# VH-VL binders against o27280, part 173

Target 1, 266 residues: o27280
Amino acid sequence: MDSMNVPEVLEIKRIVEESESVKTFIFSWDFRREVRPGQFVMVWDFRDEKPMSVSLIDPVRSEIGISIRRVGEFTDRVHGLSEGDLLGIRGPYGRGFELMGRDILLVGGGIGMAPLAALADEATARGMRVDALVAARTADELLFLDRLEAAGVNISTCTDDGSCGFKGFAHERLLTLEENHDMAAVCGPEPMMFQVMRILDERDVPAQLSLERYMKCAVGICGQCCLDDTGFRVCAEGPVFWSQELSRVREFGRYRRDPAGRRVPW

## First folded at step 7 (VH-VL)

Design nn36 (framework fv_azirkitug)
Fold by ESMFold2-Fast, scan of step 7:
Structure nn36 (fold): chain C 266 residues (1-266), chain A 120 residues (1-120), chain B 107 residues (1-107)
Amino acid sequence: as target 1 above (266 residues)
Amino acid sequence: EVQLVESGGGLVQPGGSLKLSCAASGFTFSDYAMYWVRQASGKGLEWVARIRSKANDYATYYADAVKGRFTISRDDSKNMVYLQMNSLKTEDTAVYYCVRDLWYEDFDYWGQGTLVTVSS
Amino acid sequence: ETVVTQSPATLSLSPGERATLSCRASQSVSDYLHWFQQKPGQAPRLLIHDASNRATRVPARFSGSGSGTDFTLTISSLEPEDFATYFCQQYDSWPYTFGQGTKLEIK
């Protein structure tokens, strides 16, 4: 039996309310186990286990943070917890982001800003210039703006309804932004990521994309985190992929699957 | 280097049974769906059975012609996929190919095939 | 299930000529279509994946086009080794289905 696959029971040290629907849970962490932006952990509430992205990596305080959006029964239960309560944490798992060059563009939609916030911290600490395009349906769903500003990130926002920043979609806003980036990292709804990837490919900007939305709960296994019929597992190979890797995935950005496996347009 | 090696083919009488094996190497076997395709002499290709990865709960699918008679299975610890063929008919005579589904790379990979002859 | 039909059944040409092979699906398969080459006594070899992308190490004379229901495999200038049977396969929906094949033979 491999002890690395047994959850460690950790005390919730602090909880940060990021929005009406998103909280960051902070735990003490032993950094002899390396954690990189883009990786995830399995969070166990002693009934169910779900994969969650690491959104804060703070070796100075010996802390990690995990940001969780309220979307169902498991996340509702976790949101009901308080400082001092216990959760099981297993991991980290998955491939993290790679940083290169001097300038990075981050493009995040909704909860997709969570792994990108951790990446922004690392990129800034390395002396990179960080531009972040933060997208949401409405202003109250924009995440981590204060944290990004505190880190010295150059922030652009867009909302579908125009309540903050550019009125429109992330890819429409991207077309009006600076083209000089050595790399990009993208996380959010799949149709947004596909459109953004196309623009970055035209600009010859290498991009890494994180497929957070395909993570599903399972005991050490992401049960339905496959891309289309190929069997590509986010928890094993991802969640971070280069744009060239995703260009080979037949359904990325084009279709989703219903529970019966039938193709359904986005 | 991706390699698929089929074995277990041969001559069998109608009503008999045969088990085909496919040994995979050169890739992370557990991440791929695997399927079997057959081809009768001078005929076209037809899929026979498919088994998905563990992430898809090892879901299995069968062609109508073989449903209820054939069983596909896999052993990820040994990088093996199998096709158990029962109640064989003369119409099952074909070369059987083990196939790895196209995933991340631009190749589907096919084995060399194994001949199954059902004759009295 | 999606029915895939190839035409012509047999195509007789000489080396140096252009070959055009057709594949039609009974319903849209977007660009989820493979082309395979099969020589007598050999396993099928992938030539074109996702309708238009040439597989690695496949000669540039092979090209694929089309989307939805109508697809074409083109060989711009036939070499002797190209005389074989060609199959198309849709993988938009399970079960994956194959065309009946086009046999390319030397005149």
Scores: ipSAE 0.000, ipTM 0.368, lowest interface PAE 14.5, mean pLDDT 82

Design nn37 (framework fv_marstacimab)
Fold by ESMFold2-Fast, scan of step 7:
Structure nn37 (fold): chain C 266 residues (1-266), chain A 119 residues (1-119), chain B 112 residues (1-112)
Amino acid sequence: as target 1 above (266 residues)
Amino acid sequence: EVQLLESGGGLVQPGGSLRLSCAASGFTFRSYWMSWVRQAPGKGLEWVSAISGSGGKTYYADSVKGRFTISRDNSKNTLYLQMNSLRAEDTAVYYCAKHWYSPYYFDYWGQGTMVTVSS
Amino acid sequence: QSVLTQPPSVSGAPGQRVTISCTGSSSNIGAGYDVHWYQQLPGTAPKLLIYGNTNRPSGVPDRFSGSKSGTSASLAITGLQAEDEADYYCQSYDSSLSGSKVFGGGTKLTVL
């Protein structure tokens, strides 16, 4: 139908190794198809297709970047590719982040920094003041620190093991960051996002949270997309949701579904 | 290279006022927190005040709160400390220091400027 | 005394190892905040010596090392040299004090 729904076969122009488990794949992009931070694309390796957040949006160079963590067969195959190889890209899809005010907070965990790195670039280019809390299990899993620093972002770090910055979880570190922000954007593991959202709500900071599990809902391939345990459909086009939309959802941050559809704790 | 140059120190009487300046160069001034740290003669280091990169957030040690005001002019790459109602215990070398909000270590320090509060 | 406790002085002979302790509480080092160390030579401004518990800035010899365990941190100096004679300060952050960077009282190192 529309060209957005047909995969475009693009050449991998450049690959950046972000860590042992994360690579950014960079493609030439025609910006007549608008891309906003927080949106995702479907990446097709000619065998399988997976949603991936856009981590670089560069209209000056006419490039987009897609950061991919090695977690299974599909991502292992994609990580084995080289510059000059081809991938199918479809999109962009989903609701992106909205920028509001002058001072913003980004809170990212692990690969969740990928869409936030694109947002940081746009916010700093608009003259906004950006504070970023970058969280990971270990120092080796902290992503995009050099890129954020080069953009003029004020960076805070925390690691579960204490190998860089504050020793502890993102929400514990956030309590030391007593800034008045006009908005926040949050992306990372669901339990982390739930705890961060609670603190931001107490501070009356409007927050936008990006939930990877809901990316498929935006392209209509998620079967029964429901945020409510009662069986009422509370589906919104993802992956970005306002904190007010998530504050009433019992499953957010507490439970996930196994392959049999049973609730299991995070 | 990063350079921080303090000025404005001197002898002042108790109850008087003094304004310190710190001229910064060699880095993107607006992107970093700045602090004043003081050291009384023969004593240790005491953090006095901090200001965010935008100037929108300020913090003060309890010992100076209500008497000192930290400010910055990002167009001039200059940090200020307005000191009012000065007391003998404010006598110290005052250092200008650059840091991130987190981690909050001071990677560069100025040479310091001496403030003496005495009659 | 300061919020972070250091011995007021330590001494050693050339070539020896000395250790300077920095003891905090549950609101600072015990809460997981990093410890940083500064060296102050007589008549000079402090210089960053160790950051993030264990890291050395470029130009700092590997004779200087930092460690952290529980609510305490330590600075170790091996192969002690005359030019190491200085005051040493630990620094962290205290969550019970809004926005507060806290320093230890300082330790005067004398090389015998």
Scores: ipSAE 0.007, ipTM 0.449, lowest interface PAE 13.7, mean pLDDT 83

Design nn38 (framework fv_cemiplimab)
Fold by ESMFold2-Fast, scan of step 7:
Structure nn38 (fold): chain C 266 residues (1-266), chain A 119 residues (1-119), chain B 107 residues (1-107)
Amino acid sequence: as target 1 above (266 residues)
Amino acid sequence: EVQLLESGGVLVQPGGSLRLSCAASGFTFRNYGMTWVRQAPGKGLEWVSGISGSGYRTYFADSVKGRFTISRDNSKNTLYLQMNSLKGEDTAVYYCAKDYWSPYGFDYWGQGTLVTVSS
Amino acid sequence: DIQMTQSPSSLSASVGDSITITCRASQSISRYLNWYQQKPGKAPNLLIYAASSLQSGVPSRFSGSGSGTDFTLTIRTLQPEDFATYYCQQSYSTPPTFGPGTVVDFR
């Protein structure tokens, strides 16, 4: 009677409104099933199933959280739910972030701050110094600032429109920040991550990047068609990859694939 | 003022070895990657090798891989290119330049040093 | 490796002319295309980075445009010091590769 990949029906214990477009759904979790920052779960609303990064890992309260941005029919339905309603959760899946050194840089764009917020919690709990560059199109889309501040994270912000912090893109702000980090973790829109990766590589900061589109590969939905230039990588577990790995992936930062497998420019 | 000064270029026999140096000043050397680009007489530019700011990552053109080694001494602000098993096709002016993998190009170049490989 | 081609291979022009040089990549390089100028007996000098950004100290008569696979360098009101060889270079993928160069000669 294996039930490892069967969704567990869990009650929504608490909902936190992070912004007008983002909510965090919190569930009781049995930590005999370990969860690491950078991993994801499959969320089932009894109609469709979608991968969502874990944004809160709290063994003291026995809780996990998943942060969901409203972008389509599935997320619209989930956003309509209330505390006490049920969702199916299975996992966790995927490779989590690895922490190394004493000083870490987090670079997050929009909802990409979700897995990085969980990583920040673990890093600060381990006594690491954490600097976070939080980027968004507008001030209203900056996520987790209060949570990061409460954890003792040193925060820098930037917005495309200049409504909060530096006016410009994440990579432009990064060029003005201190270079003293033992590693970085990056999550956000793929073009942003590509630019950030190049700067971090130049600074010899080893970086880990989380790619939403490779979450399907980790659960076997689409392995082979997601990789260029190395058939070897069809077996690799995502969504987290080291920057050296991504520098060889032709798709990274250049194009994506539509549901038919066609290359579509960013 | 950023300055890069190459040295070491001489006439050498095929199969021989040579080490080029590039002395850097006017910027925080350890914070920037460095590169070697060569130009054969009357020909275009060819990238040879690149090294990250710390020296941890090194990259080579296929034409020189296994024969050339790039290194740096950040305490002396100096870049090196060790050239082994030299061929006639390696005859070129060798330039050092600031940045190795910058989306913003190689912004400063040295004056070049001529390496001639001939019997 | 990404292959770069330039057109024309050479051109003759007079002071005051406006000239354009084209560069094509064998695959999309987004905007990661740089232009260099090299005068006889001298090292190359960076003119344009990221396809269209003018390097500090470079005269405004130089401009770059393009994205993907097709790029252009334009020099308006050509000056005597602009007679040189021009190279495009992709910085999108390792190894960085240069175009074969365009020689701009005095007419």
Scores: ipSAE 0.006, ipTM 0.407, lowest interface PAE 14.6, mean pLDDT 83

Design nn39 (framework fv_marstacimab)
Fold by ESMFold2-Fast, scan of step 7:
Structure nn39 (fold): chain C 266 residues (1-266), chain A 119 residues (1-119), chain B 112 residues (1-112)
Amino acid sequence: as target 1 above (266 residues)
Amino acid sequence: EVQLLESGGGLVQPGGSLRLSCAASGFTFRSYAMSWVRQAPGKGLEWVSAISGSGGKTYYADSVKGRFTISRDNSKNTLYLQMNSLRAEDTAVYYCARDYYSWGPFDYWGQGTMVTVSS
Amino acid sequence: QSVLTQPPSVSGAPGQRVTISCTGSSSNIGAGYDVHWYQQLPGTAPKLLIYGNTNRPSGVPDRFSGSKSGTSASLAITGLQAEDEADYYCQSYDSSLSRYVVFGGGTKLTVL
């Protein structure tokens, strides 16, 4: 029996308010169950279960953190919980990010910065130089800036409205940044990730991208989780993919699928 | 489940060439950096060469730089080491190893293939 | 040449505790780079024993543990068993060298 498929009922040890709409829930964790940045867990509130990326991995304190944005009934209920309340946690699942070289660029949009914050902690602990491009629609939606600063990360920001840092989109800001990185990791809205991937590919920077929308498929509950051009099942190998894998996928950044599996333009 | 199988070793004279292969199975080969690590008879482990998952980045030990070429064919799940201008000091068992995250650790190793450089 | 120093040999009796040191410098372990440990039984390929300073892969008994302090790391084996007789290697990364990884010279553990 795979012990990762049985939810453990864990006590919420601490809650950090990251923004008006995002909270990080911190739990004690037994690290005999390995957790890597880029992996996710299934969070169960005893009614519904949803996949959430791990945003904090702290073996010294024996803690993991899960960052959750308020977007619907499930997340609204979870946001109503307090320290000492219980949640079911199952996992971890999916493949994590892999680190390569001495310099890493992180490009995160909105809640996509959550798995990248965990990666930043690991990269800095290994002595890598970490540059992070943190993107959001407005200054109030930029996440983890204080945590990244505390970890020694070199931070660049951009907002669509210009309320903090560069005025514009992540890919526009990336064009003004140093192009010498051994690798990159990218997580955020799919159109943003597609544009960033194209720039990194032109610079010969190998990148890993996290496709958050496919996390349910990684636990084998969706038979339709497949990227069309390559015929491989994203759920079997995701949510993190190398840019070379995604550059061959016609759907990435161009189309999404509705609940019936129909291709719909972004 | 995860398997790495080396082949292509043998006896060769100084100045000769050999091509080693490592057949990988049981995992998504293209998602992992791979290395060749060698061990001379009765000696310790020596890293030889590494290649990123995409093949876009390669690394070589100073002792083999310019003589050895690492490559991979992700469509065939196969890692290669082309060894030219072989020297007696290159005599070793050559292991294929999978890099779990970066700069190690190597979580899976092949059984090794013996390369003997002798006249 | 080895940039991580291990004792060439260590010995213990069954049931005892042994420790194997891995001594580095400010450009490797001292710079914060992780230390990994491998076990090589006679006539076999190396096997990952400890990764990321302290973590055990699935299937590795908890009598094996790793630690790191300053410029050095240690592998501890408690409740020593005859089957633990093997060569042990530490591995890290050195930012001052043009190498992907660096290995220690290896330690031969003799039981009894």
Scores: ipSAE 0.005, ipTM 0.406, lowest interface PAE 16.1, mean pLDDT 84

Design nn4 (framework fv_azirkitug)
Fold by ESMFold2-Fast, scan of step 7:
Parts: sequence; structure tokens; C-alpha cells
Structure nn4 (fold): chain C 266 residues (1-266), chain A 121 residues (1-121), chain B 107 residues (1-107)
Amino acid sequence: as target 1 above (266 residues)
Amino acid sequence: EVQLVESGGGLVQPGGSLKLSCAASGFTFRTYAMYWVRQASGKGLEWVARIRSKSNNYATYYADAVKGRFTISRDDSKNMVYLQMNSLKTEDTAVYYCVRDTYFSYWFAYWGQGTLVTVSS
Amino acid sequence: ETVVTQSPATLSLSPGERATLSCRASQSVGSYLHWFQQKPGQAPRLLIHDASNRATRVPARFSGSGSGTDFTLTISSLEPEDFATYFCQQYDSFPLTFGQGTKLEIK
């Protein structure tokens, strides 16, 4: 427990440029400290600390990967680092995905594919059939297609602008897919996840959804991680939730919170 | 679909030079390390050279047999990899393959059809 | 450098039989070993990566095992299209090295 709460200084072993705005940082990892798909770590650049989802879990090579999108001052500094540089890593934290059945549907939007890429590796290693619907605004923002293909995943793509695959949104593409799945895992923008969840509920497919936007607080600071009247803390009880849990949250898919905690429409 | 198309092979005399080209398509070229691997007639495979992506500072690596004579380079704006071969020897006669690894280094999942280099008088 | 040696040089079998191909490294390479299939006139095809993991679209009859210095590629029931040359390759250390190949031929 205590060792999990102290940042370990690790050397960046390799950097993979996933897109213009996303990089994966790979570190050696001691798997006596277990990590599962859907969990996150706190990344420390010796000035600020931010939560990041684990996108690669490789116990054979004893490596983990952390995918980071460039969106602000902290991530801009981290993107400026090179192989051989040092970062502090604390964790893992949060509830990971649970796998059940023989087949799984992954639905990911943008950086939301990061935790789903790790899940795809685990599901495939377990012998599950994996179908992935990968969504982005443009073709250049589709992430991890090569990782998914290497894992043996059946891939469908969609882009808002039609530059790759189906022209439209993830939920519109999902309506054209006629396969039954034992479960689903969904990660991406909240409005996308809400629409996808509704379709999966109607098809009686149990789904797990990961709430990336709420991983803003330090572990144990309840305010910014709380969900509506359910009282869930994303960093402690999430970020992964079953769809039936989220169906009780009035905010989900309808509005977000600004830095002051005020409700703002999507 | 990933495609790698080699060109520039041919017959050259010992001591001569050739430049091989590899045109890549169907993937985000700039993010992958690229390799050259050769195979002499009826023999095994031999790694020749590696060039990493921009995120890894375009680092280059060579087999001892070709070090100092061959230069690997890339042009990300054109999705091209090159192999400049100087001071060619009879022992360099082989089919040369352009190879891409996967997301993980050294998984040679994608190969071109190869281009034949013959070094003979 | 790490030398990789394959045996046998040639293996003659009939369709439906099990094939077992060996690869030995001169020093430990952990699990950093790949297997490739090559048919005449074609480029090699990645078959097994990291000692035991099947590559994309590779049939379930192919399996890899081993770690350290001793590795095995097994084809549980040979199909006609499986008669080809197989190479192993280590990537634990530079230079990257390949075995000399095992030719699987029809009896």
C-alpha cells in the first residue's frame, strides 16, 4: 500500500509517437505490483502530477506503457522529454475492467482507445474474440489500429469527416453492426459513451464504461471525483463503471462540470 | 493494407555503388522503425540496417558486415526508406527486403517483395 | 554475437503428421525469439512472436514454446500449404541474428 503512494522514479525506455498529439511512454515495471487494464497511474515530472491511463501491460517484457495526449502545460512538458529521461510514477489506482464470456466489443473514441488497447491484449490472451469500433474526428486521430491488428482484433473504424471507414459517429456505426457480444467496454467522450450505452442496453449487452474526464483529483480528495447522487469517487471506485451504475447518474451524457464544479451542458 | 515496394536493385561490378529505395503505404510511416534484411540465394536471412523514428532521433544501426559502407536514411514527407550501398563486394549479392516492425520493436510483420542486387564482374 | 542454430536442416513428413522444429541460441535470449515461414519466391512471413504468441491470421495448429536457449515450433497436423522453410530469429541482442532454416518437405 505505502509503496504504491510514493512515486518511483523510472527511466523512459522508449517513446512511441501514436499521432501528432499522442505519445506512449514505456517503462520497465516490476509486476509484483500488479496493474490491470482500466487502471491509471499518477505521472510526476518533478513539478506537477497528473493521472494517466495505462495503455500497455506487458509482463513478458516487464514493461508498462502510458499514453499521453498533449492538452496543456504539464503534458506539453512531458512530450518534450526524450528516451533516457526520468519521470515519477505512482500507482496503479482505480478499478480495472472485468472480463467475462467468449467475446467482447470495444468502443473507443480518441484517447479513450488507450485503456481499451491494454484490455484488447488481455482479452485476446484469454482466448476471447475481440471486435473493436475505433472512432475519431479524422483519420489522423484514430489511435492504436496497429496494436489492435497485431493482437488479432477485428477492427471497424468511423470518422466524423469520413476520412477513414464509416462517415459518422460511433453510435451511428454501432447501429449498422449486427453481432451479439457477451460484454462491451467503452471509453471516450461522455456524449459518445452515453449514446453507445443506450444501444448496448437495448441489445441487453452488459457494458463497462471508463470515465476519463473525472480523473483530475488526487487519490482520496473526494470533491472533484464525485458523481451526482450516487456518491461514487472516480479515482477510488472508478474510473470503470458498469452501465447499470451509470444509468442512475443524472449528469452522465447530459452535462459536465467546470473547474468551479458548476454544471455546464456538453 | 500495408505495402512496401523496393526498387533500385541490379547488376553492379565489385567496388561499385547502388541506392535502394522502399516506398511505403497504408500506415503512418513516420512512427515506425524501418529495416533492411537480405538473403543470399539458397541461404538464411541477415539483418543489414535499422533506422528509428523521429521520436527516437532517427538513430541508425548497422551489421558489422556493412558498417562504414552502407547508409540507411528516410524521408518521412515521401514515405521513403533508402539504403545507399558503397564499395560493394561479391558477398553483398542478395535479395534485399524492406521491413517494418509492428508497434513493438523487432516484430518483422511486414516485408516487401525484395529487390535483387548482384555484385559480379 | 548470439548464434542461432536450427535443427534438423531438412524434415520430411506427410500431411496430417506433427512437425517439431528446434532452435537453439548460443546464450540466453529470454523469450525474445520469433519464427518465420518462407515459401519459394516469397518474402518471409512472421508466424510466432516472442517465443509463444501466434501472429495475426496464423492458424491455431502452429504453436511455439521455450525460453532461454531452447525453443520449439510445433505444427500439430500438417496441411499441404505448410511445406516451406522455417527460420527463427533472436532480438535480445544486436546484431539481430537468424537461424539457417529448417526445410519442411513432403515425404
Scores: ipSAE 0.006, ipTM 0.470, lowest interface PAE 10.7, mean pLDDT 84

Design nn40 (framework fv_libevitug)
Fold by ESMFold2-Fast, scan of step 7:
Structure nn40 (fold): chain C 266 residues (1-266), chain A 122 residues (1-122), chain B 110 residues (1-110)
Amino acid sequence: as target 1 above (266 residues)
Amino acid sequence: QVQLQQSGPGLVKPSQTLSLTCAISGDSVSSYSAAWNWIRQSPSRGLEWLGRTYYRSKWYSDYAVSVKSRITINPDTSKNQFSLQLNSVTPEDTAVYYCARGKYWEPYFDYWGQGTLVTVSS
Amino acid sequence: QSVLTQPPSASGTPGQRVTISCSGSSSNIGRNYVYWYQQLPGTAPKLLIYSNNQRPSGVPDRFSGSKSGTSASLAITGLQAEDEADYYCQSYDDSLSGYVFGGGTKLTVL
């Protein structure tokens, strides 16, 4: 057993309120234990443990950040914490994004922008040209716009209600953007990712997609993360997959599984 | 289906330029999903990736740090080929040289040329 | 000198399971996929395993790959005489911005 498999109790150094429902929790981090964009950690509140994507990787300040959306009991409790409070962190786990080429596209929906923000930082630090399509239901749910702009990212926004940028869905906005990217990274609701993947595949743009449901399986927690027709052991790869891998998965973007294993539409 | 056929000299004198070509059949050198690589193999260094060229609305080339100052990899769309030019060769450049097709987004090589033994000597 | 470390040799008898290790660092195997190639005498390397554990069409299921931390391994079950070859691992190295290979393992079938 290595140190990544034992929770380290860390002090919350800083909390950034990203929106009404999203906070980024920042911790001092020893970068002898390296972290890559797209990887996740297990966050332990001394009662429950949940996987969370790393959204900030800052070796200069010796900090990592974890962005958490309030969606249930665990996340509600964590949102109630203050600077100076303690959380257990173990990891990092999972497969991170691979950066290829010179011109990349990021497509993020809601909290899915969290791992993509960390990727944008790395890509721009490498001198890559980064275009980001940031999608949400409303302007208030668009995340990390200031951080992306500060990093030199070219930003396009898309909201369902038209309150900021293009009025419509991410895939509809993508159809209006130029096809000049060497790769794409996509993270957000699975139906959004499926539609985006189809457009990128049509354009022959290789894409990496991050699937939340694979995070628990990667650390040995069994659940509803098995995908049909992949040939993978359900816990072996993820959360990041290439679009070529996901194109063979019958249920991706079409349905999910309930606890009984029954197919349920999105 | 995809075949890569190499051509070029087997003997090169020190300080001269090594030039090799790789002819492609079964795919296009401007195929969006492909990157076109040169890899060499020697007893002292094993397999060593030298660089690649690929098309994404325009041509790009990437080179290994160890050879970056001496190497050029260029496509020729009219002949469906790509080439390696390695300047100022030394006996340390003696190796079997392979061209190979890679997937741009995943760093693996799915088709290889037959290999060309290049000896650098006077 | 190779960036990824493999044992220079491995051996087994027909029917045996053999494993070949590949050791790297956090800048390559620790964060990127691993690939394996088989090189028969006098031929170019051929892709055997991609994306850590996937097999191209035509590769027998006797060959499997795995990755843990900064290391990977190739497993060959039911070893056969025709498996006698050199095996190379490969990954991408973020700090070098390039592809990196192991030094190769000569597998002998006894």
Scores: ipSAE 0.007, ipTM 0.411, lowest interface PAE 13.7, mean pLDDT 83

Design nn5 (framework fv_azirkitug)
Fold by ESMFold2-Fast, scan of step 7:
Structure nn5 (fold): chain C 266 residues (1-266), chain A 121 residues (1-121), chain B 107 residues (1-107)
Amino acid sequence: as target 1 above (266 residues)
Amino acid sequence: EVQLVESGGGLVQPGGSLKLSCAASGFTFRTYAMYWVRQASGKGLEWVARIRSKSNNYATYYADAVKGRFTISRDDSKNMVYLQMNSLKTEDTAVYYCTKEEYLGDYFDYWGQGTLVTVSS
Amino acid sequence: ETVVTQSPATLSLSPGERATLSCRASQSVGSYLHWFQQKPGQAPRLLIHDASNRATRVPARFSGSGSGTDFTLTISSLEPEDFATYFCQQYDSFPLTFGQGTKLEIK
């Protein structure tokens, strides 16, 4: 624990531009500190610290990758960095994905493909058959298609505007895909995850879903880490939850909470 | 499905010029460094040039044999990489392949079928 | 520059036999050594990357080993489609360099 809570100042070895708004930052990593797909790290720019999912785990090269979407001041500053610049990294934190069976379905929306890309690498390395449904608003926002193809993943795409693949939402595309999977892993906007979970529940496919919105609790603030009706703390028990656990949460897919604890609709 | 399609090869006299093109599809072109590698008939492979992505300031690198004569460039809006070859020598006769680096940039994962350049003497 | 040397230049074997191909670098390249297969009239195809990692869709009979300066490509039981030229390549330093190739031919 002590080692995980002490930030290491690491040099940015490579920057991969995934899209106009997403970059992956690659660092040397000492794998005596094990990292699993679905876990996150705290990224520190020496001014602010934010949780980010690990999107690449490469023990052969001794490297990890962290994918960051430009959405505010912190991420704008990080996106302005170059190879050779320094960032503080502490972690990993949280519960990672569990793999079971022979066939897995990945359903990712936007930046939610980041932890799923790392999971795809692990699943293919174990000899599993991996099907991925990659969803975004437009073709240019579909992430990690090249990496998934290189790993041997069977890819289906879905865009809201129809610019690539199926025209429509992830859950609509899912209804047209093969139903025979041993498990699924889902990460993306909460309304998307809720719709996908409902379909997977009807198909009796056990699913793990990543709820990244509560990762703030990693810094010791406990108020917002509890899900309504369950008492689960994302930083202690998540961010990855089984669908059975989330089916007991009235707020999942319906509303979130602001800093004052008030309900805010999606 | 990744595809790289080279064009622009042909027969040219020593001292002449040719511009090779490579049309890329099936991957996010702007993200990857692109390379030219050549192979003389019945011989081994020889790296010619590299151009990095925008995030690496479009940095270019050349083999000593072609430095000062060849220029690699790219047009991300068209998914194209180019090789401008000037002051051609008979020793430049080869099949020229367009190739892309893998995600982390440490090996070539895809190659085009090549375009033949013949410099007559 | 790092010089990469392959041996033998030609290896004559029969289907079903084991093939062992060698690649030596003039200085350490760590694990940044890759193997490509090339058939006549075709582009090279990636087989092994980072010394020992099999590329996607490459059969399990292909394996790579080694680190530093000495590397080996092994084909455990040759199939007819395996008779081709094999190249190793270092990606540790510029200029990028390839071996001269080992031609695997039917005896």
Scores: ipSAE 0.081, ipTM 0.632, lowest interface PAE 6.5, mean pLDDT 86

